VH-VL binders against q8ixk2r445to577. Designs and how they scored, part 36

Target 1, 133 residues: q8ixk2r445to577
Amino acid sequence: FFGMLQNKGLTDYCFDYNPPDENQIVGHQVILYLCHGMGQNQFFEYTSQKEIRYNTHQPEGCIAVEAGMDTLIMHLCEETAPENQKFILQEDGSLFHEQSKKCVQAARKESSDSFVPLLRDCTNSDHQKWFFK

## First folded at step 15 (VH-VL)

Design d26
Fold by ESMFold2, last read:
Structure d26 (fold): chain C 133 residues (1-133), chain A 120 residues (1-120), chain B 107 residues (1-107)
Amino acid sequence: as target 1 above (133 residues)
Amino acid sequence: EVTLKESGPALVKPTQTLTLTCTFSGFSLSTYGMGVGWIRQPPGKALEWLANIYWDDDKYYNPSLKNRLTISKDTSKNQVVLTMTNMDPVDTATYYCARLRYGDYYFDYWGQGTMVTVSS
Amino acid sequence: DIQMTQSPSSLSASVGDRVTITCRASQDIHKYLAWYQQKPGKAPKLLIYDASELQSGVPSRFSGSGSGTDYTLTISSLQPEDFATYYCQQDYDWPYTFGGGTKVEIK
């Protein structure tokens, strides 16, 4: 799948990557922002290796979650996807992180205009359902 | 079992400072993502959110009361403390502490509440 | 601040009735809505989160629905223990705000 990764419950919000330094795309948090499709910030690929890949920029980034954390951070993609970069996009729209056994959920950063994807225990909430458009 | 309990004075005079302590068990604020919040309910009126504090010591306050509220925690004692300055009779309410998780700003376990009356 | 308006403010019903309570937000809250039950002299109890997700231990006769600005709590077959006041709460944006409540009384 390739395109804008959108949340079912938080309507019209998409995965967005906007690092502070455009020349250094590694190590910053993925956010959710109003879907607009302008520029390169909102286009992602779900690969056969179960990666969520930011491939409109070189070097390509892959979304990861570090051990003990719940935030989605951009890392460099590797030839073989590491376990912390593997997500299963299920038929019901849930986005399951294999290593942690948790699901990606849309949540507001408290006291902020921004929403972020976070790992949480899996539920049937529409805030844990995702689709490409 | 998760439990929370509020303690503090039942009667406070106008202009005084209220200090409330929430003592809880069955969870810890050393646990990633955990938080405790304070909510009040004036007699016969709607609930009003006051403040949240999280495992990482981040603190958030209702903007309408921000200059009057201070929240703090002692993780080793399983306690959260709320201080509210310059009390007024309109602040008469039942005060609750309750558990939440960062990102999920609803409260899954509540204390029994403590009634605070502000009167001369 | 997001204003939450509940209706009705009070209703009378009999055991076995289907009860529907509504909650309207002053703006789109994207299903970030919780429902609580409160009995006199007791703390609120969480029933529903994320508009439609049932909290653990809550009977299946309770259900939530809605999107945008309009949300409902439904009790499919009212039981004696369900006579209480019900509150909605948005958790979309701070300050997190509550509805004024709906008191469900025995007819």
Scores: ipSAE 0.797, ipTM 0.922, lowest interface PAE 1.0, mean pLDDT 92
Fold by OpenDDE, fold request of step 18:
Structure d26 (fold): chain C 133 residues (1-133), chain A 120 residues (1-120), chain B 107 residues (1-107)
Amino acid sequence: as target 1 above (133 residues)
Amino acid sequence: EVTLKESGPALVKPTQTLTLTCTFSGFSLSTYGMGVGWIRQPPGKALEWLANIYWDDDKYYNPSLKNRLTISKDTSKNQVVLTMTNMDPVDTATYYCARLRYGDYYFDYWGQGTMVTVSS
Amino acid sequence: DIQMTQSPSSLSASVGDRVTITCRASQDIHKYLAWYQQKPGKAPKLLIYDASELQSGVPSRFSGSGSGTDYTLTISSLQPEDFATYYCQQDYDWPYTFGGGTKVEIK
């Protein structure tokens, strides 16, 4: 699967990554933004290694969850996907992070207009349902 | 079992400061993501959110009342305190404290509420 | 601020009736909507969150639906203990705001 990764509940919002430096793409947080499909910031690939890969840049980036965190951070992809980069996009649309055993949820930052994908306990909420468009 | 309980004066004079304490159990504000909020309800009226405080001491206030509100926590005592200055009869209401989680700004557990009357 | 408008403000119903309460937001709140039940002299009780997720312990006769600006709380078969006031709340935008309430009275 590849393309824009869109949330079901928070309609018209997609995974978005816009690093400050296009030549140094790692270390920043993945956010949610209105789906526009322009540029390279909203194109992701779900791979056979269970990665969510940001492959429009070289070297390629993979979404990871750092220890003790609930945010999605861009890391470099590795030949063998590390455990903190493994996600299961399930049939029901839930995006499950294997290591933390939590689901990715579209959440709003309080008192801001910003939305971010966060790890939360898994529910049936549409805010935890994702699909590639 | 999660429980919350509000305590404070039932009667406050105009211009005085209201101090309410929320004592809770079954959870801790040392837990990542945990929060406690205050909501009030004038008699026969709708609910109004007042303020939130979280495990990391991050605080949020209703803009309409922000200059009058101060929220704080004592994690070791499982208490959250709300102060509201310059009370007016219009502030007469039942005041609730309730639990919420960061990212989910609805309230899943509530105290029984404490009625506060502002009168001279 | 986002205004939440509930309809109706009150209704009379009988045990066994299907009851529907509507909540309309002044803007799209993308399913960040909760429903509460409040009985006289008691605190609100969370029923539904994220527009359609049933809170643990809440009877299955309660359900929530909707998207965009329009949401509904449905009680499929009203029970005696369901006579109360119901409130919606949006948690999409700060500050969080509640609807005016809907009182469900016995006919």
Scores: ipSAE 0.922, ipTM 0.959, lowest interface PAE 0.5, mean pLDDT 96
Fold by ESMFold2, fold request of step 16:
Structure d26 (fold): chain C 133 residues (1-133), chain A 120 residues (1-120), chain B 107 residues (1-107)
Amino acid sequence: as target 1 above (133 residues)
Amino acid sequence: EVTLKESGPALVKPTQTLTLTCTFSGFSLSTYGMGVGWIRQPPGKALEWLANIYWDDDKYYNPSLKNRLTISKDTSKNQVVLTMTNMDPVDTATYYCARLRYGDYYFDYWGQGTMVTVSS
Amino acid sequence: DIQMTQSPSSLSASVGDRVTITCRASQDIHKYLAWYQQKPGKAPKLLIYDASELQSGVPSRFSGSGSGTDYTLTISSLQPEDFATYYCQQDYDWPYTFGGGTKVEIK
């Protein structure tokens, strides 16, 4: 799949990657932002290796979660996807992170204007449901 | 079993500072993502969120009360402390501490509450 | 601040009745809504989070629904232990605010 990855519960919000320096795409957090489809910040590819790729820019980025953390961070993609970069988009719309056995949830950063995807124990919440558009 | 319990004075006088301690068990603020918040309920009225503190020592306050509130924790003692300055009779309420997780700003376990009366 | 308006403020019902309580937010809260039950002299108890998800240990006769600004809590067959005051709470934006409550009384 390729497109804007939207949240079902937090309506009209999409995965968005907006690094402070467009030439340094590694190491920053993925956010959720109002879906607009302008520029390259909201387009991701879900690959056969179960990666979520930010491939509209070189070098290509792949979303990862470091062990023991819950934050989705941009890493460099590798020829063979590392375990911390593998997500299963389930039939029910849940986005399951294989290494941690947790699901991606839309949440507000506490007392902030920003929403982010975070890992949480899997539930049937619409905040854990995602789809490409 | 997760439990929380509030302790502090039952009666304070106007202008005094209220100090409440939440002592909890069955979880730790060393656990990533864990938090404790304070909520109050005036007699017969709705609940009001006061403040949250998290495992990483980040602290967040209700903007209407920000200048009167301080929250702190002692992770090794499983304690969270709330102070509220310049108490007024309108602050008479039952005060609760409760558990939450970062990102989920609702409270799954509550203490029994402690009634605080502000009067001369 | 997001205002949460509950309706009705009180209701009377019999054991076995279906009860529906409404909560309306002053703006879209994107299903960031919780429901609590509170009995006299007791702390609130979480029933529902994320508008429709049952908290562990909550009987299946409780259900939540809604989106946007309008949310409901439904008790499909009222039991004697369900007579209480029910509160909604949004956790979409700070300060996190609660509704004024709905008291469910024995008819």
Scores: ipSAE 0.795, ipTM 0.922, lowest interface PAE 1.0, mean pLDDT 92
Fold by ESMFold2, fold request of step 16:
Structure d26 (fold): chain C 133 residues (1-133), chain A 120 residues (1-120), chain B 107 residues (1-107)
Amino acid sequence: as target 1 above (133 residues)
Amino acid sequence: EVTLKESGPALVKPTQTLTLTCTFSGFSLSTYGMGVGWIRQPPGKALEWLANIYWDDDKYYNPSLKNRLTISKDTSKNQVVLTMTNMDPVDTATYYCARLRYGDYYFDYWGQGTMVTVSS
Amino acid sequence: DIQMTQSPSSLSASVGDRVTITCRASQDIHKYLAWYQQKPGKAPKLLIYDASELQSGVPSRFSGSGSGTDYTLTISSLQPEDFATYYCQQDYDWPYTFGGGTKVEIK
């Protein structure tokens, strides 16, 4: 799948990556932003290795979650996907992180205008349902 | 087995500072993502969110009360403290502490509440 | 601030009745809505989060639905222990705000 990765419950919000330095795309948090489809920030590829790739810019980034954390951050993609970069997009729309056994959920950063994807225990919440457009 | 319990004075005079302590068990604020919040309820009225504090010591306040509120924690004692300055009779309410997780700003376990009356 | 308006403010019902309580937000809250039950002299108890997700240990006769600005709590068959006041709360935007409550009384 390639396109904008949208949330079912937080309607009209998409995965978005806007690193402060386009020459250093690693180490920054993935956010959710109003879907607009302009520029490079909202286009991701879901690969056969179960990666979510930011590949409209070189070098390519892959979304990861570090052990014990709940935030989604950008790492450099590797030839063989590391375990912390593997997500299963299930038929019901849930986005399951294999290593942590948790699902990606849309949440607001407390007392801010920003929304982010976070790992939480899996539920049937529409905030844990995702789809590509 | 998650429990929370509020403690503090039942009576406060106008202009004084209220200090409330939440003591909890069955979870820890050393756990990533855990938080404790304070909510109050005037007699017969709706609930009002006051403040949240999280495992990483980040703190957030209801903007309407921000200048009057201070929240702090002692993770080793499983305690959270709320301080509210310049108390007024309109602040008479039952004060609750409650558990939440960062990102989910609803409260899954509540203390029994402590009634605070502000009167001369 | 997001205003939460509950309807009705009170209702009378009999054991076994289906009860429906409505909560309306002043703007789209994207299903970031919780429901609480509060009995006299007691703390609120979480029933439902994310508009429709049942909290662990809550009886299945409780359900939630809705989207946008309009949300509903349903009790499919009212039980004696369900006579209480019910509150909605949005957790979409700060400050997190609560509805005025709906008191469910025995008829």
Scores: ipSAE 0.754, ipTM 0.917, lowest interface PAE 1.2, mean pLDDT 92
Fold by OpenDDE, fold request of step 16:
Structure d26 (fold): chain C 133 residues (1-133), chain A 120 residues (1-120), chain B 107 residues (1-107)
Amino acid sequence: as target 1 above (133 residues)
Amino acid sequence: EVTLKESGPALVKPTQTLTLTCTFSGFSLSTYGMGVGWIRQPPGKALEWLANIYWDDDKYYNPSLKNRLTISKDTSKNQVVLTMTNMDPVDTATYYCARLRYGDYYFDYWGQGTMVTVSS
Amino acid sequence: DIQMTQSPSSLSASVGDRVTITCRASQDIHKYLAWYQQKPGKAPKLLIYDASELQSGVPSRFSGSGSGTDYTLTISSLQPEDFATYYCQQDYDWPYTFGGGTKVEIK
């Protein structure tokens, strides 16, 4: 699967990554933004290694969860996907992080117009449902 | 078991400052993501959110009352304190503290509430 | 601020009835909507969050639905303990706001 990764509950919002330096893409948080289909910031690929890969840049980035965190951070992809970069996009649309055993949920920053994907206990909420568009 | 309990004066005079304390158990504000909020309800009326405080001491206030509200926490005592200045009879209400989690701004556990009457 | 318009303000029903309460937001709140039950002299109790997720311990006769600006709380078969006032709350935008409430009374 590839393209825009869109949330079901928070309609018209997609995974978005816009690093400050296009030549150094790692270390920043993945956010949610209105799906626009323009540029490279909203294009992701779900790979056979269970990665959510940001492959519009070289070297390629892979979404990871750092220890003790609930945010999604861009890391470099490895030849063999590390455990903190493995996700399962389930049939029901839930995006499950294997290492933390939590699901990715669309959330809003308080008093902010910004939305972010966060790890939360898995529920049936549409805020935890994702699909490629 | 999660519990919260509000304490403070039942009667406040106009222009005075209200200080309410929320004492809770079953969770800690040292835990990542945890928050406590205050909500009030005038007699026979709807609910109004007042303020939130989180584990990292981040604070949020209802903008309509921001200038009058101060929220703080004592993690070691499992307490959250709300102060509201320049009280008016219109502020007469039952005041609740409740638990929430950052990113999920609904309240899953509530205190029993404490009635505060503002009168001369 | 987002205004939450709840309807009806009150209704009369009998045990076993299907009860429907509506909440309309002044703008799209993208399913960031919670429902509470409140009995006289008691604190609100969370029933539903994220528009349709049932809070742990809440009977399955309660359900939530909706999207965009329009949301509904349904009690499939009203029980004696369900006579209370119900409130919706949006947690999409700050400040968080509640509906005016719906009192469910005995017919």
Scores: ipSAE 0.919, ipTM 0.958, lowest interface PAE 0.5, mean pLDDT 96

Design d26
Fold by OpenDDE, last read:
Structure d26 (fold): chain C 133 residues (1-133), chain A 120 residues (1-120), chain B 107 residues (1-107)
Amino acid sequence: as target 1 above (133 residues)
Amino acid sequence: EVTLKESGPALVKPTQTLTLTCTFSGFSLSTYGMGVGWIRQPPGKALEWLANIYWDDDKYYNPSLKNRLTISKDTSKNQVVLTMTNMDPVDTATYYCARLRYGDYYFDYWGQGTMVTVSS
Amino acid sequence: DIQMTQSPSSLSASVGDRVTITCRASQDIHKYLAWYQQKPGKAPKLLIYDASELQSGVPSRFSGSGSGTDYTLTISSLQPEDFATYYCQQDYDWPYTFGGGTKVEIK
């Protein structure tokens, strides 16, 4: 699967990554933004290694969850996907992080217009449902 | 078991400052993502959100009351304190503290509430 | 601020009845909607979050649905302990706001 990764509950919002430096793409948080399909910021690939890959740049980035955190951070992809970069996009649309045993949920930053994907206990909420568009 | 309990004066004079304390158990404000909020309800009326405080000491206030509200926490005592200045009879209400989580701004556990009457 | 309008403000029902309460937001709140039950002299109790997720410990006769601006709380078969006032709350935008409430009374 590849393309824009869109949330079901928070309609018209997609995974978005816009690093400050195109030559240094790692270390920043993945956010949610209105789906526009423009540029390379909203193009992701779900791979056979269970990665969510940001492959529009070289070297390629892969979404990871750092220890003790609930945010999605861009790391470099590796030949063998590390445990903290493995996700399962389930048939029901839930995006499950294997290592933390949590699901990715669309959430708003308080008092801001910004939304971010966060790890939360898995529910049947549409805020935890995702699909490629 | 999660519990919260509000404490403070039942009667306040107009123009005085209200200080309420929320004492909780079953969770900690040292836990990442955890928060406590205050909500009030005038007699026979709807609920109104007042303020939130989180584990990282981040604070948020209802804009309509922001200049009158101060929220603080003592993590070691499992307490959150709300102060509200220049009280008016219109501020007469039951005041609740409740638990919430960052990113999920609904309240899953509530205190029993404390009735505060503003009267001369 | 987002305005939450509940309807009806009150209703009378009998035990066993199907009860439906509606909450309308002044703008799309993208299912960031919670429902609470409040009995006289008691604190609100969370019933539903994220528009349709049942809070742990809440009976399955309670359900939530809706999207966009329109949301519904349904009690499939009203029980004696369900006579109370119900409130919706949006957690989509700051400040968070509640509906005016719906009082469910005994017919």
Scores: ipSAE 0.923, ipTM 0.959, lowest interface PAE 0.5, mean pLDDT 96
Fold by ESMFold2, fold request of step 18:
Structure d26 (fold): chain C 133 residues (1-133), chain A 120 residues (1-120), chain B 107 residues (1-107)
Amino acid sequence: as target 1 above (133 residues)
Amino acid sequence: EVTLKESGPALVKPTQTLTLTCTFSGFSLSTYGMGVGWIRQPPGKALEWLANIYWDDDKYYNPSLKNRLTISKDTSKNQVVLTMTNMDPVDTATYYCARLRYGDYYFDYWGQGTMVTVSS
Amino acid sequence: DIQMTQSPSSLSASVGDRVTITCRASQDIHKYLAWYQQKPGKAPKLLIYDASELQSGVPSRFSGSGSGTDYTLTISSLQPEDFATYYCQQDYDWPYTFGGGTKVEIK
C-alpha cells in the first residue's frame, strides 16, 4: 500500500515526517498532522517486508521502535527488515508492532499542540485504527 | 493490585500552603510511560484536573492554577507530592490522586480521596 | 478550555430501565472521551475510555458511543448498584475537563 496513513479516531490526521535537516532523515520522531498530501511529508509505503517506508527521497527511511520505548522513530531501511521495523496492518485496521506485541495509537503530546503515534497495549479503540488513503 | 492513598491535613487556614502526599503500590513511576495526576472535587460539584507527573519527571499543570501548584515525586518511595499555595475557602474539596499513562489523559485507578477544608 | 455539558442533570429510573446520558463538548474532541461512575463518599470509577471502550471489569450493560461534539453513555438494564452520579471527561486538550454530572436516582 502507498499513500497517506490516516487515523480513524483522530479524524483527518495522518502520519507525517518532517526532519529538521532534509539530508539527515534518521533519529527523529514520526508525528501526526492534518492530512493535506502536499509535499513529501505524508506519503508512506507499507511493504511486503512489513515495513512502513518513508521513501519520497533517498536514502529511504523505515519506521522503528527502539527496545523498551513506545515512540516511532525513523531509521534507515535495511536489506532485510529488522524485527523492530516490522508492523502488521491487520484486517480490523490495527497496526501491530511484532517485536513489542503492541498496537500503534494516536495520542496528544501532553500539554502540546502536537499529536504522535505511540505504542500501547492493543484495544479496539478507533485511535488504534489506521488506513491508507 | 493497584492502590493509591492520599494523606495530608484535613484543615488549613486561608493563605496557608497545602501539601498532599500520594502513596501508591502495584505500579512504579520507574515504568516507562507511567504517571500520577491530582484531581479535586468541591462538595457536590464537578471534578477539576490539577496536575500530572510522569516517570521521566515531566510535570504538567492546569493553566488556571499553575502559579499555585508544584508536583514532585520520589520514585523509590512510590510517592507523589502536591503543593498548593495561598489556599482560599473556595479550594475546599476532596483531593484525589490517580494513575494514568502518557498519551491517555484519563485515570484508571483512583485513591479514596482526602477532604481538605479551608476555614474562612 | 473545552466546556463539557451533561444532560440531564438528574433523572429518576427503575431497576430494569434503559438509561441514556448525554455529554456535549464545546468543540470536536475526536472521541477522546471517558465516562466515570461516582457513588456518594467514594472516588470515581472509570467505565469507558476513548468514547466506546469498556474498562476491564465493567459490566457489559454499560456502553458508550458518539463522535464529534456529542457523546452518550447507555445502561441497557439498570441494576440496583448503578444508582450513582455519572461524569464525562474529555482528554483531547488540556486542561482536561469534566462534565457537571448526571445523578441517576431510584424512582
Scores: ipSAE 0.796, ipTM 0.924, lowest interface PAE 1.0, mean pLDDT 93
Fold by ESMFold2, fold request of step 18:
Structure d26 (fold): chain C 133 residues (1-133), chain A 120 residues (1-120), chain B 107 residues (1-107)
Amino acid sequence: as target 1 above (133 residues)
Amino acid sequence: EVTLKESGPALVKPTQTLTLTCTFSGFSLSTYGMGVGWIRQPPGKALEWLANIYWDDDKYYNPSLKNRLTISKDTSKNQVVLTMTNMDPVDTATYYCARLRYGDYYFDYWGQGTMVTVSS
Amino acid sequence: DIQMTQSPSSLSASVGDRVTITCRASQDIHKYLAWYQQKPGKAPKLLIYDASELQSGVPSRFSGSGSGTDYTLTISSLQPEDFATYYCQQDYDWPYTFGGGTKVEIK
């Protein structure tokens, strides 16, 4: 799948990546922002290797979660996807991170205007349901 | 079994500073993502959120009260402390501490609450 | 601040009745809503989070629904232990705010 990855519960919010320097795409957190489709920040590819790729530049970025953490950050993609970069988009819309056995949830950063995807124990909450548009 | 318990004075005079301690068991603030918050309920009125503190020592306050509130923790004692300055009779309420997780700003376990009366 | 308005403020019901309580937010809260039960002299108890998710250990006769600004707590068959005051709370935006409560009384 390729497009904007939207949240079902947090209506009209999409995965968004806007690194401070377009030449330094690694190491920054993925956020959620109102879906608009303008520019390159909201387009991601879900690959056969179960990656969520940011592929507007070379080398391509892949979303990862580091062991023991819950935040989604950008790493370089590799030919064989590392375990921390593998997500399963389930038929019910849940986005499952295989290594941690947790699901991606839409949450506000405390006392902030910003929303972010975070890993949480899997539930049936619409805040854990995602789809491409 | 998760438990929380509030302790502090039952009576406070106007202008004094209130100090409340939450002592808890069955969880730790060394656990990633864990937090403790404070909520109060004036007699016959709605609950009001006051402040949250998290495992990483990040602290967040109700904007209406932020100049009067300080929250802190001692992870080794399983304690969270709230201070509130310049108390006024309108601050008369039952004060609760409660557990939450970062990102989920609702409270799954609550203390019994402690009634604080502000009167001269 | 997001205002949360509960309706009704009180109701009387009998054991076995179906009870419905509503909560309206002053703006869209995107299903970031919790429900609590509070008995006299006791702390609130979490029942429902994320509008419809049942907290562990809560009986299945409790259910939550809604979206946008309008949310509902339903008790399908009222039991003696369910006579209490019920509160909604939004956790969409700070400060996190609560409804004024709905007291469910024995008829």
Scores: ipSAE 0.795, ipTM 0.921, lowest interface PAE 1.0, mean pLDDT 92
Fold by OpenDDE, second read of step 15:
Structure d26 (fold): chain C 133 residues (1-133), chain A 120 residues (1-120), chain B 107 residues (1-107)
Amino acid sequence: as target 1 above (133 residues)
Amino acid sequence: EVTLKESGPALVKPTQTLTLTCTFSGFSLSTYGMGVGWIRQPPGKALEWLANIYWDDDKYYNPSLKNRLTISKDTSKNQVVLTMTNMDPVDTATYYCARLRYGDYYFDYWGQGTMVTVSS
Amino acid sequence: DIQMTQSPSSLSASVGDRVTITCRASQDIHKYLAWYQQKPGKAPKLLIYDASELQSGVPSRFSGSGSGTDYTLTISSLQPEDFATYYCQQDYDWPYTFGGGTKVEIK
C-alpha cells in the first residue's frame, strides 16, 4: 500500500511530514494535515516489513515510536525493521503499533490548531481508522 | 478507582476571589498525558468549561474568563487549585473538577461538584 | 467558538421507548463529540466519546452516531434510570463547548 494515508474520522486529513531541512529528514514529528497530495510530504508506503516508509530520497525514513512516547517520529529505515518501527495495518483500518500495543489515533494538540497521530489504547473509533488513498 | 472532590467556600461576596481545590485519587498528574479541568454549571443551565491543567504544568483557560482565572497543581498532594477573581452573582454555579487526557478533551471522571453562591 | 445546538430541549417518553437526541455543531467537528448524562443533583457522567464509542460500564442501549455537524444519541429502550438531562460536548476545537442539554422526562 502506498499514497496518502488518510484518517476516517478526521476527514480529509492525511499523514504529513515536512522536515525543516531536506538533508536532515529524521528526528521530527509526523503530523496530520489536509490531504493535498502535493510533493512527497504526504506520500507514504506500507511495506512488507510492516514499516510506514517516507520515501523522499536516500536514505529513506521510517516512522518510529520512541520509548515512553506517544508521538510518531521519523527515523532512518534499516535493513531489518526495528521493533519500534513495526506497524500492522488491520483490515478494519486500525493501525497497530506492535511494540507499544497501541493504535494510532488522529488527535488535536490543544496548544495549536494542528493535528497529530498519537498512540492510544485501541478502540473502534473512526479516529483510529486509516486508509491509503 | 478514580475519584475527584471539590472543596471551597459555599458563599463568596461580590468582587472577592474564589479559591477552589480539587483533590483526586486513582491517578496522578505526574503521569504523562494526564490532566484536570474545571467546569461550572449555573442552576438550571448548561455546562461551561473553565480551565485545564496538565502533567507538564501546561495551562489553558476559557478566553471569556482568562483574565480572572488561575489554575495550579500540587502533584504531591494530588490537588488542583482554581482561583477566580472579581466574583459576581452571575458566577453563581456548581463548580466541577474532572479528569481528562491530553488529546482526549472530554471528561471521563467528575467530582460531585461544589455549589458556589455569590451574594452580598 | 463552536456552538452546539441540542434538539429537543426536552421530551417526554415512557419506559421501553426509543429515544433520539440530536446535537448540531456550528461547523464540522469531525466526530470529536462526547455525550454526557446528568441526573438531578449529580455530576455529569460520560456516556459516549468520539461520537460513537461507548464508555466502559455504560449500557449497550446507549449509542452514538453522526458525522460532520450532525450527531445523535439514541437510547434503544428507555429504562427508569435513564430519565435525566443529556449534554453533548465538542472536543474538536478550543474552547471546548457544550450543548444546551436535553431533558428526558417521564410521560
Scores: ipSAE 0.907, ipTM 0.955, lowest interface PAE 0.5, mean pLDDT 96

